# VHH binders against Band 4.1-like protein 4 (epb41l4a), part 9

Target 1, 289 residues: Band 4.1-like protein 4 (epb41l4a), of Danio rerio (Zebrafish) (Brachydanio rerio) (o57457r11to299)
Amino acid sequence: FYCEVLLLDESKLILTTQQQGIKKSTRGSVVLDYVFSHVNLAETEYFGVRYCDRSHQTFWLDPSKTLAEHKDLIATGPPYTLYFGVKFYAEDPGKLKEEITRYQFFLQVKQDVLQGRLPCAFNISAQLAALAIQSELGDYDPYKHTAGYVSEYRFVPDQKEDLEDSIEQIHKTLLGQVPAEAENNYLAIAKTLEMYGVDLHPVFGEKQAEYFLGLTPVGVVVYKNKTQVGKYFWPRITKVYFKETQFELRVLGRDCNETSFFFDAASKTACKNLWKCCVEHHTFFRMPE
Key: E = the ipSAE of ESMFold2; O = the ipSAE of OpenDDE; V2 = 0.75 times the mean of E and O plus 0.25 times the DockQ between their complexes.

## First folded at step 1 (VHH)

Design e5 (framework vhh_5c3l_4)
Fold by ESMFold2-Fast, scan of step 1:
Structure e5 (fold): chain B 289 residues (1-289), chain A 120 residues (1-120)
Amino acid sequence: as target 1 above (289 residues)
Amino acid sequence: QVQLQESGGGLVQPGGSLRLSCAASGFTFSNYAMSWVRQAPGKGLEVVSDISGSGGSTTYADSVKGRFTISRDNAKNTLYLQMNSLKPEDTAVYYCAKDQWLVPGYFDYRGPGTQVTVSS
């Protein structure tokens, strides 16, 4: 068995049968333990390892199941590619106990911005990127950071010269911020953005209308296009169920009557994954702090 | 073994305020969502408000939105309901309720209740 775990700092952790004894019969928890040990994480509850099937649908590695039971993973390799990342986003990452945990959140959120999963207005993008530059390069130094140095880095999907100029000007104002401070300031801004920590799942409603269900710390949010059209808080959700490709969300009304909302996922595996992620988010965000 | 005990009810004039408390014991308080439920004379049960185990999420019935605030102190195992701008229609027995962990939004235990009367 040959696994490559892509880490948030873009390095790879290679896990093999020869070196670690990893086999198809190995449980996901063993793989997770190797990853957590390698990145020196004690606050592991926020993190997981995911994989992509051939349709680019992502699934989280189940700690209780064997690698062989992850049929969509087995179909993609060998070699098998896994991605380390934040599974449950802390509402206030500044309250995380360990600096290494906050650092991993910083790397994840930076990737979310770069890949367009966390959209930012121009001024916010410039501020975030300048903090990332401060963390990476330290204080602005005209001897070391010659004109155009920002262009060597990518922070957003469509990075233009105007943004790079703004990033440079903001970087010049951040003198004296050590990497951990810049990273904490990055997270303090990013946590306020609407799509921060939202786990989006594409679904279809009536008449094949396209929606996204967003799993969040407070509940399930329904998006149509980029507009929020529904929000169901975890305490009001009495049942989440799936059958074939149909996902059911049952919500308690104020008169104690239940209303069922039905959505169709693209496939049976996508539907089961949505249900599993929904149950896991509900459980996690009801855990004591 | 699960114990829920409400306090803070009483007689209040329209427009007045009351704060209800519920002391909880016999379970890990922070692991459960909690609700305030009321029953007016001759009417069925109405879920007034609920709050998640961490306190990060709250909901309110339309009849009380903007007037009532639910909160909890997990260190003290206590649930609260701050009731402002009280109306005669708020007259009811108010119950503290522990949600079923496996079925969020439904309660498996209620306290004995505390009477709230809004009249002149």
Scores: ipSAE 0.000, ipTM 0.098, lowest interface PAE 18.4, mean pLDDT 85

Design e6 (framework vhh_sonelokimab_d1)
Fold by ESMFold2-Fast, scan of step 1:
Structure e6 (fold): chain B 289 residues (1-289), chain A 122 residues (1-122)
Amino acid sequence: as target 1 above (289 residues)
Amino acid sequence: DVQLVESGGGLVQPGGSLRLSCAASGFTFSSYAVGWFRQAPGKEREFIGAISWNSGSIYYAVSEKGRFTISRDNSKNTLYLQMNSLRPEDTAVYYCTAGYSFLTQSSQYDYWGQGTLVTVSS
């Protein structure tokens, strides 16, 4: 068994039968323990490892099941690729107890911005990128950071020169911020953005209308044409069910009448994954902090 | 005018039991989620537990599971907290609260009582 775990700092952790005794019969929890130990992470409850199936649909490794029981993972290898990341986003990552936990959140959120999962307006993108540069390079130094130095770094999917100019101007004002401080400031801004910590799942409503269900720290958000059309807090969600490709949410309204909302996922596998992610989010975000 | 009035607080010895009540008026109690928070001296308000409008969902702070029980009586517009096996660290002002959701964060609740003091000591 040969797997590569891609970490948030872009390094790889290689886990094999020869070195760690990893086999098809090994439970997901053992793999997770190796990853958590490697990154020196004690506040592990926020994190997991994802894998992609042949159609590029992503799934979280189940700690209680063996690797062999992850049929979609087994079909992709060997070698097997896993992606370490934040599974449950803290509403206020600045309140996380350990600096290493906040650092991993910083790396995850930075990746979310880069890959377009966390869209930012121009001004916010420039501020976030400047804080990331400050964390990476330290204080602006005109002898090291000659015009165009920002172009060596990528912070957004379509990075243009005007954004890079703004990043440089802001970086010059951040003098004296140590890396941990810049990272905490990054998280303080990012946590206020609409798509922060939103796990999006494509679904269909009536007449095959396209929607996304967003699983968030506060509840389920329903999007249509990039606009919020529903928001249901976790305590108001009384039941989640699925059957075949149909997903059902039962919600208590303001009038305390129970309403069922139905959506269709693209496949049975996608529907089961949506249901599982929803149940796990409901459980995690219903626990008192 | 919305009111929530706690009662039943007092001095109790370690290992003892106490039942708090919260009488609601000025709103349709049966349409609201209701719950309990407490605040010890020098601490922030902490979540104890909450119960949905129909009693179909009840959520407790992990540390209080098994010792505290939340219930409601919609016919009497009353919320209850049964507290068993009390410890000195349970000493706090206990607040009842109401909202259309019962998130664990105090900022998400719309209505609050004035609080009732519970002191656990010998």
Scores: ipSAE 0.000, ipTM 0.111, lowest interface PAE 16.3, mean pLDDT 84

Design e7 (framework vhh_8pnl_2)
Fold by ESMFold2-Fast, scan of step 1:
Structure e7 (fold): chain B 289 residues (1-289), chain A 120 residues (1-120)
Amino acid sequence: as target 1 above (289 residues)
Amino acid sequence: QGQLVESGGGLVQPGGSLRLSCADAGSIFSIYAMAWYRQAPGKERELVARITSGGSTNYADFVKGRFTISRDNAKSTLYLQMNSLKPEDTAMYYCAAKIWDYSTGSYEYWGQGTRVTVSA
């Protein structure tokens, strides 16, 4: 068994049968323990490793199941590629207890912005990128940071010169912020963005209308044409169920009556994955502190 | 930056070999999954080979055993080694850099393409 875990700092952790004794019979929890130990992470509950099937749909490694039971993973390798990341986003990451946990959240959120999962208006993008530069390079220094230094770094999918100029100007204002402070300020801004911590799943409603279901720290958000059309807090969600490609969300209305909402996923595999992610989010965000 | 530039296309005899290259002028390369697609006149664009940021590869059945995809992160370059070329391989070949959106899909950057012609 040959497994490569891509970490949020872009390094790799290689796990093999010969070095770690990893086999098809090894449970996901053992793989996770190696990853958590390697990154020195104690607040592990927010994190997981995911993998992509051959259709590029992503799945979280199940701690309780063997690697062999992850049939979509076994079909892709060797080598088997896993991606370490934040599975459940803390609504206020500044309140996470350990600096290493906040650092991993910073790396994940920075990747989310870079890859377009967390869209930012121009001004917010510039502020976030300047804080990331401050964390990486320290205080602006005209002798070290010559014209064009920002262009060596990427922060958004379609990065242009006007954004880079704005980043440089903001970086000049951030004197005295140490890396951990700049990272905390990054998270303080990012947590306020609408798509922060939103796990989006494409679905269809009545008459094959296209929607996204967003699994969030506070509940399920329903989007249509990039507009929020429904929001259901976790305490009001009484049941989630699926059958074939149909996903059911049962919610207590303001009249205290239960209403069922039905959505269709593109495939049985996508529907089961949506249901599992929804159950896991519901459990996590309703757990005792 | 984020500009993808393909090279290495040309005319080749059946059974011949070509190496295609796709260079990225910026520091974007190591983050993305990379792929080669091809499109023949009158046909839709189809996936030829893919390589993840971690090095895992995936090949279309029609090229397995003949083509090899590889990447050099230090040179920010993607390669496609094409062996035992067939007339059916004649197409415009496109380089794509893909960011996996783990929940909903991907954001893609495409090159302008390089033409491969295998003489009949």
Scores: ipSAE 0.000, ipTM 0.129, lowest interface PAE 17.1, mean pLDDT 84

Design e8 (framework vhh_8h63_2)
Fold by ESMFold2-Fast, scan of step 1:
Structure e8 (fold): chain B 289 residues (1-289), chain A 122 residues (1-122)
Amino acid sequence: as target 1 above (289 residues)
Amino acid sequence: ELQLVESGGGLVQAGGSLTVSCAASGRTFSSYAMGWSRQAPGKERELVAGITSGGSTYYADTVKGRFTISRDNAKNTLYLQMNSLKPEDTAMYYCAADSRYLSFTNPEYDYWGQGTQVTVSG
């Protein structure tokens, strides 16, 4: 067995039968333990390892099941590729206890911005990228950071020269900000963005109308077109069901009446995945502080 | 550029204490994660303790409760306070620096010192 775990710093952790004893019979928890040990992570509950099937559908590795039981992963063939990441986004990552946990959140959110999962306006993108550069390079030094140095780095999907110029100007103002401080400031800005920590699932309503369900730290957000049309906080969600391709969300109103909302996923596999992700978010974010 | 120079090693009796220090030169000491790795004869180098730029600490299971890592950014100095020393703690102790954190499973760090020998007799 040959497994490559892509880490958030873009390095790879290679796990093999010969070196770590990893086999098809190995449980997901063993793989996770190697990753957590490698990155010195103690606050592990926010994190997981995911994989993609041939249709680009993503699934989280189940700690309790063997690698062989992840049939969609096995079907991709050796080598097996896994992706380390944040599974549950802390509503305020600045309150996380360990600096290494906040660093991993910083790397994840930075990747979310780069990959377009966390859209942000030009000025916000420039601020975030400048903080990332401050964390990586330290204080601006005209002797070391010659014109165009920002071009070596990528922060957004369609990075242009005007953004790079803005990043450089902002970097010059961040004098004295140490990496942990720059990363905390990055997270303080990013947590305010609408799509921060949103796990987005396409679904259909009546007459094949397209919606998206966003699983968030606070609840389920329903989007139609470009508009938020529903928001249901985790404590008010009483039941989550699925059957075939139909997903059901049951919500308790302030009047103590339950209302059921129905959506159709594109496939049975997508529906089951949505249900599982929703149940896991509901459990995680209903935990008492 | 960052340069690291260790000091404070020596011979100590089992059950004793010793503090090793690492003096760093360079403008960016406070921006680096710092740590202590050790290497006994015939064994691979092992990270024993790390401290982030923000001051968060982490330790190898072999030294938890006995060793304390700390940093003084005003003096550009890293410390390792070693208590309840055992013969198996005998090793060359290396100061290390990396931009963000030091990994227990991948010790490819940006900077290393020359080491300071710690010998624990029984």
Scores: ipSAE 0.000, ipTM 0.315, lowest interface PAE 13.2, mean pLDDT 86

Design e9 (framework vhh_ozoralizumab_d1)
Fold by ESMFold2-Fast, scan of step 1:
Structure e9 (fold): chain B 289 residues (1-289), chain A 121 residues (1-121)
Amino acid sequence: as target 1 above (289 residues)
Amino acid sequence: EVQLVESGGGLVQPGGSLRLSCAASGFTFSDYYMYWVRQAPGKGLEWVSEISSSGSTIKYPDSVKGRFTISRDNAKNTLYLQMNSLRPEDTAVYYCARGYDFWSGYSFDYRGQGTLVTVSS
């Protein structure tokens, strides 16, 4: 068995039968333990590893199941590629107890901005990128940071010169911020953005109308044409069910009566994955931690 | 096919009354919160009233509280708005809307064609 775990700092952790004793019969929890130990992470409950099937649909490695039971993963290798990341986003990452946990959240959120999963207005993008530069390079120094130094770094999907100029100007104002402080300030801004910590799943409503279901720290948010059109808090969600491609969300209304909402996923596999992610979010965000 | 069809609008004198109806079809009406919203000429949408799926929870903004009454008949898939003591400021197109957001305030995914209410002397 040969697997590569891609980490948030862009390094790789190689796990093999020869070195770690990893086999098809090994449970996901064993793989996760190696990853957590390697990155020196104690607050592990927020994190997981994911994999892609041949259709590029992503799934989280189940700690309780063997690697062989992950049929979509087994079909893609060997070698097998896993991706380390934040599975459940803390509403306030500033409350995370250890600096290493906050650092991993910083790396994840920075990747989310870079890859377009966390959209930011121009001015917010410039502020976040300047804080990331401050964390990486320290204080602005005109003798070290010559014209165009920001161009060596990427922070958004379509980075333009005008954004780089704004980043440089903001970096000049951040004198004295140490890396951990800049990273904490980055997370303090990012947590306020609408799409922070939102796990989006495309679905269809009546007459094939397109929606996204967002799994968040507070509940399920329904989006239509980039507009929030519904929100159901985790404590009020009494049941989630799926059958074939149909997903059912059952919610207690303010009148204490249950109402069922139905959505169609693009495939049976996507529907089961949505259901599993929804159940896991519901369980996690009802825990008192 | 989801359809919401409003009726009952018209011209009325200040102090008068009108009863609006909304006929719903193409979904399980008794499973949804329902709303009345209005749009005055040149203005945005304004929330007017809200009723839960069972009819047990009803809410109004201060602008219509005590004058308007929302009700529903789940057996007939029909939503109603009884409007009393009408004022010129109530002049608007009134829309029936379906909602599924119980906790975030007013939100809706389908709206009817609207019915015009004109309050003028």
Scores: ipSAE 0.000, ipTM 0.122, lowest interface PAE 15.7, mean pLDDT 85

## First folded at step 4 (VHH)

Design f1 (from a1 with T52Y; framework vhh_8pnl_2; at its last look DockQ between E and O 0.81; V2 from the best seeds 0.00; counts 0 for: unsure alone 62.3 < 65)
Fold by ESMFold2-Fast, scan of step 4:
Structure f1 (fold): chain B 289 residues (1-289), chain A 124 residues (1-124)
Amino acid sequence: as target 1 above (289 residues)
Amino acid sequence: QGQLVESGGGLVQPGGSLRLSCADAGFTFDDYAMAWYRQAPGKERELVARIYSGGSTNYADFVKGRFTISRDNAKSTLYLQMNSLKPEDTAMYYCAASEGTYETSGTEVYTDYWGQGTRVTVSA
């Protein structure tokens, strides 16, 4: 068995039968333990390892199941590619106990912005990128950071020169912010954005109309054409069910009556994955500490 | 197409303990959520506890802190450890298996397989 775990700092962790003793019979929890140990992470409950099938659908490695039981993963390799990341986004990442946990969240959210999963308006993009530069390069220094230095870094999918100019101007104002402070300020801004921590799943409604169900720290959000058309908070969701390709949410209203909402996924595999992600989010975010 | 077989029921005094077991025959245990339901004399059938394939659990309020549901996927067996039993726990206990079910309320859940039940009597 040969797998490459892509980490949030863009480095790779190579796990093999020869070096770690991993086999198809190895449970997901063993792979996760190697990753968590490597990145020096104790607050592990927010994190997971994911993989993509041939259709580019994302699945989380199940800690209780063997690698062989992840049939969609086995079909893609060898070699097998896994991606370390945040599975459950803390609603307020500034309250996370350890600096290393906040650092991993910072790296994840920075990747989300770069890859377009967390869309930002121009001014917010510039502020976030300047904080990321402050964390990486430290204080602006005109002798080290010559004109055009921001162009060596990428922060958004289609980065233009006007954004880079704005980033440089903001970076000059951040004098004295140490890396952990800049990273915390990054997270404080990012957590307020609509798509922060949103796990999107494509579904169909009436007459094959396309929607997305967003699994979030606060509940399930229904999107149509990038517009929010429904929102159901985790404490009010009383049932999550699927059968074949049909997905059902049951929600308790203020009148104490339950209403069921139905959606169709493209396949049973997609529907089962949506259901599993939804159940895991409900369990994680509904439980009070 | 497959069957669930319960065991471990019996007569106990108030404050006693019992461990129920449910063994499957002929389906992929690991892919199913497993549950214990009960039906007391003169009452409707109600959910006691459910355990999902990943190990997450859901308990009815009336058993929290007293009952523990667990599963052994290697043995294809579901368990219910019942402690501090009360006369109100007297019922026929049923094992159930379902795919794609997660519920925090309600008693009517689509179930793919039901067991025949095992009787629990709590009486002095």
Scores: ipSAE 0.089, ipTM 0.470, lowest interface PAE 4.0, mean pLDDT 87
Fold by ESMFold2, look of step 4:
Structure f1 (fold): chain B 289 residues (1-289), chain A 124 residues (1-124)
Amino acid sequence: as target 1 above (289 residues)
Amino acid sequence: QGQLVESGGGLVQPGGSLRLSCADAGFTFDDYAMAWYRQAPGKERELVARIYSGGSTNYADFVKGRFTISRDNAKSTLYLQMNSLKPEDTAMYYCAASEGTYETSGTEVYTDYWGQGTRVTVSA
């Protein structure tokens, strides 16, 4: 048995039968524990490991199931490829107890920005990129950072010269910020962006209208044409149900009456995945009053 | 698709204990809400306890802390620990599963699968 786990720092952790005793009968929790130990995490509840099926859909490795029970993963290998990452985004990463946890969040969110999952306006993109370059390079130094130095790095999907000039100007203002401080400031800005920690799922509403459901730290958000058209907080969600391709979300209103909202997914597989992710978010983010 | 199979029923004295179990070799319980129902002679089938995929539990009012529902993910097995049994607990006990169900309110939910039942008799 041969498995590669891609980490957020772009390195790989190799797990095999001979070295770690990993078998198809091994539970997902054992694989997760190897990964968590490798990256030195104690605050593990925010993190998970993903895999892709043959159709390029992603799923979280279930800690309570054996690897063999993950049939769509098993069908892809050997070798198997897994992806370590943040599963549940903390609303305030600054409240995380350990610096290593905040560092992993920083790496994840930096990846989200770079890959376009977390859109940013020009000014915010420049600020985030400057904080990332401050963390990596330290203080601006004209003897080390020759003209055009920002171009050697990628921080956002559409990194043009006008943005890079703005990044350099902001980097010059960050004198004295140590890497951990710059990373925390990065997260403090990124957590305020609309798509921070949003897991998007395409669905259809009445009359086949196209929507996205966003699973977020605070609840389920409904998007139409990139516009938020509904928001249902986790404490008010009382039922999550699916059958075949139909997904049902039941919400307790302020009038103490319950209302159900129905959506269709493109397939049964997509509907089940949406349901599972929604249940997991509800379980994690349902805060005591 | 497999069939739910209950076991652990029997005859017990008032105040006694039994542990019921339910298993199915054909699927895992992880994506299911699992429940125990019972049906006494001449009565309708009623919920005893439910456990959702995330581990949350709900109990019928008549349980009053005497029964505990639990699951063993490693064995894909559902349990009902029944303590302080009374003659009124005499019934056929059924295991039930609902795929795609998650609730916090304890509202009744459509059940996809039923077991054949195991008899519990608490002598008078």
Scores: ipSAE 0.376, ipTM 0.713, lowest interface PAE 1.9, mean pLDDT 87
Fold by OpenDDE, look of step 4:
Structure f1 (fold): chain B 289 residues (1-289), chain A 124 residues (1-124)
Amino acid sequence: as target 1 above (289 residues)
Amino acid sequence: QGQLVESGGGLVQPGGSLRLSCADAGFTFDDYAMAWYRQAPGKERELVARIYSGGSTNYADFVKGRFTISRDNAKSTLYLQMNSLKPEDTAMYYCAASEGTYETSGTEVYTDYWGQGTRVTVSA
C-alpha cells in the first residue's frame, strides 16, 4: 500500500505499509495524524487531506472511515495521491494562534492564487507576489537581485513580464519585513478578496440554469454567471438536505419565515459531497473559535 | 439494503438506567443522521433524540438532560444512555437513519431506515 501526500510547500510525504503501517483498513484519522505531525501543526481543525476521483472531483478524507471505504480514492491507485490543505479558511488568518498555522495558510492561499482559485486584480497580484518574494528571498539586494529575478517564480496564471516588473518595484519597498511579517501582510490582503475561502460547487437551478454554491467562512454564497445573486449567513441556514441529485437549502428570513432553495447537482455523488461540505462548514463556523 | 438492529431494552425500576444500542449494516453509517424514537402504547411515535453526521444533537423536551445520544462511527453503532428513567418512559424504542438530513430544529423530513425496536419497561 502506497500513498503520496502532496504538501503545501510542494514537498511529498510518502506513506507506506512498511514504514507507517498504512493499509486499506487504516482509518483516515491515522493518515491525517501522520500528515499533521509531519508539518508540526497544533491547530489541526482548519486542515484536511483531500483527493480527486477519476472525474477530478475533489473530496476530503473522512477521518472516521477507512481508506478502503473511500471507494473513489481506491479506484484511483496505486499510487494513491492525497493533498494536504486548508479545509476551513479562517475569516481572519491574522487571529490564528500559531505561526506555523499561519504559514500553512500562507502557502495554501499562495497556491490558490497561482492556480486561479483566488482571482486577483493586477495591482493586488503584484502586492501579494512581492510579499511572497519578501518572505522567500528577504530584502531586495541590487547585487543579488538583478533585473528579471522575479521571472524565476510563478504567482498567477498566465504571468506576464509587466506583472514581474511591478513585483520587483514593490519588493524594493518591503525592506525590513521578516518572513512572518510578510506572510501576515499577505494574508491580510488576501482575506479581503471576494473569493477568499470560497469552496465552489457547481449546481443547476430552475430550468437547468448553471449556478455555483460557495461555502465560505461566513455563509453560503450563490453565484450565477460569476455574479453573486445570494448570500446567506450560517446562522440563517436552518436546514440542509439532499436526496439523490437534489439539494435543499432552507434559510430563515427577517420575518421569521423560512424559504427553501433547491438545486440539482450533476450526480448523486456530487450532491452528497456538497451536502457534506455544507454541513461541515455550518458545524465548524457555528462553534466558537 | 440497510438494516438497523436495536438492543439493550428491558425491565428497569424507576430511577434506573439503560443503555440502548443500534447497530447498522448495509449502508455508510457515518453519512447518516441517526435518531431514537419511541412509541408508547396508544400513543404516537415521537422523537427522543437525534445526532447528525457532524455530531450535533437534538433532544425532545421530555428528555430534560436524562438521556444522551452518541455514536461510534468506527463501530457503526448508535447509543442512547438513559438515566433517571420514569414509568412514562415505557415504550418501544426505535432506531432511525436518515441520509442527507441536517436541521437545527431537529425536525426530520424523511427516514431511510427503521429498526424493529427494543422494548423499555419502567416499573416498580
Scores: ipSAE 0.364, ipTM 0.711, lowest interface PAE 0.9, mean pLDDT 93
ESMFold2 (binder alone), look of step 4: mean pLDDT 76; pTM 0.768

